# VHH binders against q9y6x5, part 173

Target 1, 379 residues: q9y6x5
Amino acid sequence: LPPKLLLVSFDGFRADYLKNYEFPHLQNFIKEGVLVEHVKNVFITKTFPNHYSIVTGLYEESHGIVANSMYDAVTKKHFSDSNDKDPFWWNEAVPIWVTNQLQENRSSAAAMWPGTDVPIHDTISSYFMNYNSSVSFEERLNNITMWLNNSNPPVTFATLYWEEPDASGHKYGPEDKENMSRVLKKIDDLIGDLVQRLKMLGLWENLNVIITSDHGMTQCSQDRLINLDSCIDHSYYTLIDLSPVAAILPKINRTEVYNKLKNCSPHMNVYLKEDIPNRFYYQHNDRIQPIILVADEGWTIVLNESSQKLGDHGYDNSLPSMHPFLAAHGPAFHKGYKHSTINIVDIYPMMCHILGLKPHPNNGTFGHTKCLLVDQWCI
Key: E = the ipSAE of ESMFold2; O = the ipSAE of OpenDDE; V2 = 0.75 times the mean of E and O plus 0.25 times the DockQ between their complexes.

## First folded at step 7 (VHH)

Design y55 (framework vhh_surovatamig_d1; at its last look DockQ between E and O 0.54; V2 from the best seeds 0.00; counts 0 for: pae E 8.3 > 2)
Fold by ESMFold2, look of step 8:
Structure y55 (fold): chain B 379 residues (1-379), chain A 125 residues (1-125)
Amino acid sequence: as target 1 above (379 residues)
Amino acid sequence: EVQLVESGGGLVQPGGSLRLSCAASGFTFSDYAMSWVRQAPGKGLEWVATIKQSGSETEYVDSVKGRFTISRDNAKKSLYLQMNSLRAEDTAVYYCAAKYRYDTGFYEPTSFDYRGQGTLVTVSS
């Protein structure tokens, strides 16, 4: 039967947590497999965009999920984390679970990965869970393993998503060693449970498993706020997304709105769409608004005097604080190999190779991941 | 037609207790994380507490930890806030709020999908 792959995301798992905290279970997983110490993700460094980049190999401008909150001026449609089910938003790309299950004698399974409960190109994951944050990691894992073992046609690609350490990172900030140690220990225990469950079910030796994340987390503070209300009247623009990358739709002359914003704070870059740096690959999609505001690391754009978040992400993707890691284990992967860095878009062509799928056109470079794979010559 | 109807507000002395209720209709209550947010006189909205869809996990703003308890009954489509050891600074209009994808790390009081009309709590000697 075809090779099988389980893709696991722990949301907001900053790469340097691996060096600054203890992970006995994850360390054992890495020892028997491979580690990529830093994954350079895509701008903006938000959850929905980066999860879709992993499974499409595309920059955000190319796959069309350009933020967690979006507006399309032509159709007047809105996207948000509570209004994400319209296939319109997802149909600019083909995620790997669609390509996989359209192959003869294959199916795909998903436990809450962004987009897997949406019929993309009229195709929804063969087995999936509707999103519900109260469903335990154990229940998500039990469903995934049941589908991997008991489905006809067989499940060859599966995804599993978990909200931590992102949720706690927002609450405490990454610099809160006491609380983050407790949170990260819990996550390491979940990784131990995952490996133990796969071993108990006879899956461990022949299943390829990738453990990764979408982004990191940076420390925020009440003394690092940028108050837009101090710089511009709400009547001049529609706010599509707020922080740390604000998406501004002008209601009046765009240049006038830009001029009101450009000196608002020295801790924020203000871009007209055509002036967005090319290195962001964040310009060529109608869903990217005419003006974006990019806060400096650790700064929060607000409409009032306070913010209750102590950690955030979405910043410039060159920042090490925004970078996740990747670890992998299974018959496709070397054992005990460490690699310094890849681009997050490189994960897609690697997964296609493992599964024997022809990748759609994408921005990834298969050569960047060759050294992880037993069947490839490393150059 | 979505409705969130708060009740149980009133005047109470410092150190007293009060129990707020919120009756929900017009949506699948068990699919939503539920929160209490408050607005003190002349101030912006403040997130107070959240309970996840199943009722098993709760989070609180630091100023109310150990004094307030959030709970829900999915069969009755109801949200509750037990408020003990009330202080003058707890004086506010309290709103019931719902969010489809809300979890333990989300503290933005203005991002809720639905919010009720509120119930006034006044803590005064």
Scores: ipSAE 0.012, ipTM 0.541, lowest interface PAE 8.3, mean pLDDT 91
Fold by OpenDDE, look of step 8:
Structure y55 (fold): chain B 379 residues (1-379), chain A 125 residues (1-125)
Amino acid sequence: as target 1 above (379 residues)
Amino acid sequence: EVQLVESGGGLVQPGGSLRLSCAASGFTFSDYAMSWVRQAPGKGLEWVATIKQSGSETEYVDSVKGRFTISRDNAKKSLYLQMNSLRAEDTAVYYCAAKYRYDTGFYEPTSFDYRGQGTLVTVSS
């Protein structure tokens, strides 16, 4: 039988939560599997870009999902979290569920993972749920496990997405120990439910399961705001994305807009597109706007309105607060092994290897994950 | 065309009550979490309350807890805000707002996908 893999994402699960809170179920999962303590995600550290990087192995500039909000100047199209269904935005890459599904005697399933309810390269997951935030984790889990257990052709790759602890992180801030403790306990309980469900169905021993996240969360404050209206009139530009990385489309001369913004705040870096640091791998795409503003950690870019958000993400991907973790269990993985760090794009070639798929060209390095796998030599 | 049209605002004395309504059109109302936000004179936008798609989950800013009740009718594509025990500090333009995903939460005024033109609520003796 072909190998099976379930990829689970808990949105906004900051890596150091594992050190600061108790996770009995997740720790048991880790004890019987592997842990990568820190995953360096892609810039911008946002939901859509990073989830697509996980399943493509590509940096944002390469797979074309460069933000949660995008604008294409040629087609005049807009992308947002409520307008994400146009294949135009996704077709610059081939996600792993498409590759998997095109193989003989295999199918893919998805529970609300970004991009899975869109036909990409004219292929949509054999089984999927349309995104609906009101659908419980239980229902998502039930559908995924049903498909994994009863489908023909068999589901060999499945994704499961959950919005917490991201939503709560935004609300409470990651430093609210009382509220976040409650939230993270619920997450651990959901992991318990997942494991129990798999055991009940007889899937636990043969299914490879990866539990990961797309980004972390940093503490924000009303005392750390950058008001763009104090620096430039909004008639001079179109805002494509706002905080903590703002994408600016000038309506007047780019240089003039740049000059008005470059000294707006000591806690914000302003880049012309061609001057964006190479380490971000965030330059070579037409969907990246002419001017990018990057707020320092914990600072929020605002217009005239106030923000009640106490946590946020999207900052520099080198910041530990932006890093998620990766845990895995199953026949492909060692037991009781911990690894310090990988890049988020490294997950793709690893998953391809586990599934026996030929990977598309990608930015990941398979060598970074060899120590996690039982069939590889760890040097 | 997406439209959110607020109504029900007006002048009320402290301790009084108002019921705001929002009529939605041009999008699948039941797929969106709905919120009320407000802007007091000289202040920025403030989140007030949110009701999720099913109508079973609600959240409120602390200052209105116990006084305000958010509700929705998906069949009528309508959002409501019952405001009781009104205070002077509740004076603001109230906006109906819609959000599809949770990635940015409900607490950032610019995070909403759609927002109405607002209705003015004035609490004064």
Scores: ipSAE 0.271, ipTM 0.699, lowest interface PAE 1.7, mean pLDDT 94
Fold by ESMFold2-Fast, scan of step 7:
Structure y55 (fold): chain B 379 residues (1-379), chain A 125 residues (1-125)
Amino acid sequence: as target 1 above (379 residues)
Amino acid sequence: EVQLVESGGGLVQPGGSLRLSCAASGFTFSDYAMSWVRQAPGKGLEWVATIKQSGSETEYVDSVKGRFTISRDNAKKSLYLQMNSLRAEDTAVYYCAAKYRYDTGFYEPTSFDYRGQGTLVTVSS
């Protein structure tokens, strides 16, 4: 029987939610598996970039999905994560489902993981669902489990994506204990449903399951706004992305735009592209704009307006509030093991190892995840 | 060519009702979450209400909960906003707005993929 892996993402699941709320189903999953308490994601700490980093093992400057809204200066194309399925945006990397299908005569299945409904290097996930937020977790799970049991060539890699707790984190903010408790309890129930379904289908003992997320969430406020219109006129630039990382394409001299922005707010750092901190690994791509603005944690960049968001992400990836967790269970993983921290790019080479795939060149370090795996020495 | 065409705005007295409509064309309406966004005189854009692709899930800003009802008809490619118990503070230009991905953040007024030209609602005596 070839090894099988199901990769599950709950969008915006901040790592410290595990300490502040009760998760009986997730804790049972962890008890018989492994937990990585913090996953250091890539910058910027946004949905599309980090989901693609998980499945490619690459920093955003290397895989090309550098934001949820992008402009490519060479081709003059515009990307919206909301409606652009042009393979051009995704073709700078090879995600694991493509590698899985091309190396081993295997199938992949996907329930709405970003990029899985796009042909990448002329290869689309063997089974997939087009994105639709109205499709229930139950329907996504039904399709994934059906494909795991009833496919030729066999489905060996499957993905399942869910929009919560990100949507509620934005609406209520992570500090709203009443509303977040309700939302996170519902998430835990969905994890219970997932485990129960896999057990009923006889998959549980032979399937490797990873539950993770792309980023965390931090509290925002109407008292923490940076009004970009207060320091620069709209006629000087084209706005490619706004908050909390603004991507600025100058319509006049770059230095003149930079000079207007650099002292705009004490709660925002302004970088020329070549001056972006090396630790972000966010510089070497045509889709990264000539000037980037990075708001301080909990600050929102606006255009002469209020923001209705009470929570947000996209901030500095060194912030613990931006970190997700990783939990895993299955024949590849130890039972009852806790690990402190890995990098989000480390997930890809670990998954390739579990599936017996040769990884494409990547920024992950397999050694960082060795302690999670039964077939490896923890040194 | 994407079009969102709002109608149903007008002058109404406090406590009155209006029904706004939005006709969509040029995109696959059923694939998009739909919202109503408003801009009061001298203010920025404010998100008011959202309805997901299937029509079964709705969200509202607190100030309109219990007074406004958002609905959609995917076969007719139309979005509606039933506004009851209208207040002077509801005076605004109301825009129909479309967003494909729910998962890329809360419904910020500037983050929508498409927005109509708006319809003016004036609540006064």
Scores: ipSAE 0.621, ipTM 0.844, lowest interface PAE 2.3, mean pLDDT 92
ESMFold2 (binder alone), look of step 8: mean pLDDT 84; pTM 0.856

Design y56 (framework vhh_surovatamig_d1)
Fold by ESMFold2-Fast, scan of step 7:
Structure y56 (fold): chain B 379 residues (1-379), chain A 125 residues (1-125)
Amino acid sequence: as target 1 above (379 residues)
Amino acid sequence: EVQLVESGGGLVQPGGSLRLSCAASGFTFSDYAMSWVRQAPGKGLEWVATIKQSGSETDYEDSVKGRFTISRDNAKKSLYLQMNSLRAEDTAVYYCAAKYRYDTGFYEPTSFDYRGQGTLVTVSS
């Protein structure tokens, strides 16, 4: 009987929400499983890049999803939310559901995890739902559990994606205790529904479940804006992505554009591509633009306008506010174990181990997650 | 080919009402969350209201809650904004906007996939 894994993401679930709000259902899950308090994500700390890093074990420069908005200098293609289904953007890596289907002759199922509705290396998730934000958590869960229980070849890897608390984090900001308390309580209730459904269907005792997220959230303000129009005229560059990491494609000499930007604001760093800090692992890809601007935590880059975002992410991945958590339960995991920190790229080789898959070359370190697993000796 | 055409704007007295409409064509309307975004004279774009694909979930900017109602008719490919108890501060060009993904950009007005040409609403005595 092959091992099974359900990977669940609640977008934008900042790690320290666990310390500041009550999560009775999530705490019951953790009590009988494992908790990693902080997951150090990849730069830039955004949805598409980090979701793809979780399932490939690669830095963004290696898997090719380097932002939520991209331009490829070699092919001259543009990536946006309305054209994200072109396999070109996803083909620089092999996500775990593709490996699962090709190595083990098993099925994969997906409820809206980024990339799962795209054929990658001519392989699409065996069962999937096209992205639609109007589809309830309950409907996503019903489809996933149906596929886990009724498929041949068996579904051994399943993913479930939910847009909250990211959307509310952007709207209210993480410091709005009243609104965030309400939103996070609803998420905890969804976790309770998840556990209850798996128990009712006889899946709970034999299924490995990981609950994680792609990034955190930090407080923004109308008092912390960087007006790019005060730095440089639009005629000098094409804007590929704006905030908090701006991707600048020069229309004139790169050095001239850099000189206009480099001292414009004390609250952003300006990098030529080759000068991007090595610790970001954000340099070696044609989709990374010749100049990037990195705003300081809580600062928003704008084009002569206000911003309604009271929360944002995308900032330096060393910031604790950008970190999600990871909780897991199931036959592969210890019960009642707490771990301090792993890298988000470490999740992929751990999942490959649980499923008995040979991982593709990756940036994760299996040793970092050994203490979570019952079949491993903690070093 | 994608078009969003707003109508229903005009001059109205404070405390009055207006109903804005948006006719969509050139894309699968029912696959997109729809929003109203406004721009007051001399100010930037401001998100006002969003309605999800099915019409079952709505969200509003705080200053318009209880006064404005967003609705949609997927069969007619139309979006509406019922504006009641209008204030001078509601004076703006109102844009119909479409967004495929809900998880990013709804509270950043410049990140919409499609936006119409706008309809002017002037609240003045």
Scores: ipSAE 0.586, ipTM 0.831, lowest interface PAE 2.7, mean pLDDT 92

Design y57 (framework vhh_surovatamig_d1)
Fold by ESMFold2-Fast, scan of step 7:
Structure y57 (fold): chain B 379 residues (1-379), chain A 125 residues (1-125)
Amino acid sequence: as target 1 above (379 residues)
Amino acid sequence: EVQLVESGGGLVQPGGSLRLSCAASGFTFSDYAMSWVRQAPGKGLEWVASIKQSGSETDYVDSVKGRFTISRDNAKKSLYLQMNSLRAEDTAVYYCAAKYRYDTGFYEPTSFDYRGQGTLVTVSS
């Protein structure tokens, strides 16, 4: 029988939530599996970019989903998280479900993972659900487990996406212990439901399950706002993305726009595209705009308006507050092993190895995940 | 062409009630989470209330919780805001707003995909 993998994402699950709140179901999962305490995500630390990096093993400049809001100056196309169905945006990479379907004539299944309802290189996930936030975790899980158990060719790769704790993290902020405790307990209960369902269906002992996330969350405040309208007039630029990383397309000379912005706030860094730090791997793509503004952790860029967000993400990927975790259980994984840190791009080549797939060229390093796997030498 | 048309605003006394309506056209209304956003005179935009695609989950800013009720009718492609126990600080132009994805920037007033032209609510004194 071919190996099977279920990849689960809880959007915005900050790594240190595991240390500050109780997760009895997740801790039982980890006891007989593996935990990576921190996953260093890619810059910009946003939902669409990082979800696509997990399944391609590529930095954002290489896979082309460089933000949740994008503009391509060559084609004059606009992308948003509500206008995301044009394959043009996704075609700069080959996600693992496409590789899974094409290499060994296997099936893939998806419950709302970003990109899975889009034909990419003329290939769409064999079974998928169109995005709808009203669809319960239980319904998503029911569909995924049905497809895992009763499909020909067999479903060997399945994805499941859930919007929490990101939505509540934005509303309450990660430092709201009362509200976050309630939200995170519900997440832990959903993990318990997941494990119970897999056990009832006879899948638990033979299925590899990865539970991870795309980014963390940091505390914001109405006292930490950067009003971009105080820096520069709207007539000088087109705004492609706002906060906490602003993407600026100049309507006048780029140097003049840069000079108006560079000293406007002590709480943001202003970069010409070629001066963006190399460590971000955020430069070599036409969808990255000529000027990028990066707010300091916890600061929000606004347009003469207040922000009601008490939490946000998108910040520098070196910040621990931006890091998710990874937990895994199954025949491919050691039991009771804890690992400190991997890069989010390392998940893709690890998953390809588990599924017996030849990975497309990628930015991940298989060696970084060897210690998690039973069939590998951890040296 | 996408359109959101608000109605139902007007002048009311403190403690009074109003029901706002928003008629949507040009998109698949049932695929969008919907919100009410307001702008008081001389102030910025403020998110007030949200409702998921099916109408099952609602959320409110603390200052209106227990006083305002958001609802939707997907068959009629309409969004509603029942406003009770109105206060002077509720005076604002009220906009209906649409957001396809719940998981990104949902509570930020500038992050909505579509927003209407607004309807004025004035609470006297």
Scores: ipSAE 0.573, ipTM 0.825, lowest interface PAE 2.8, mean pLDDT 92

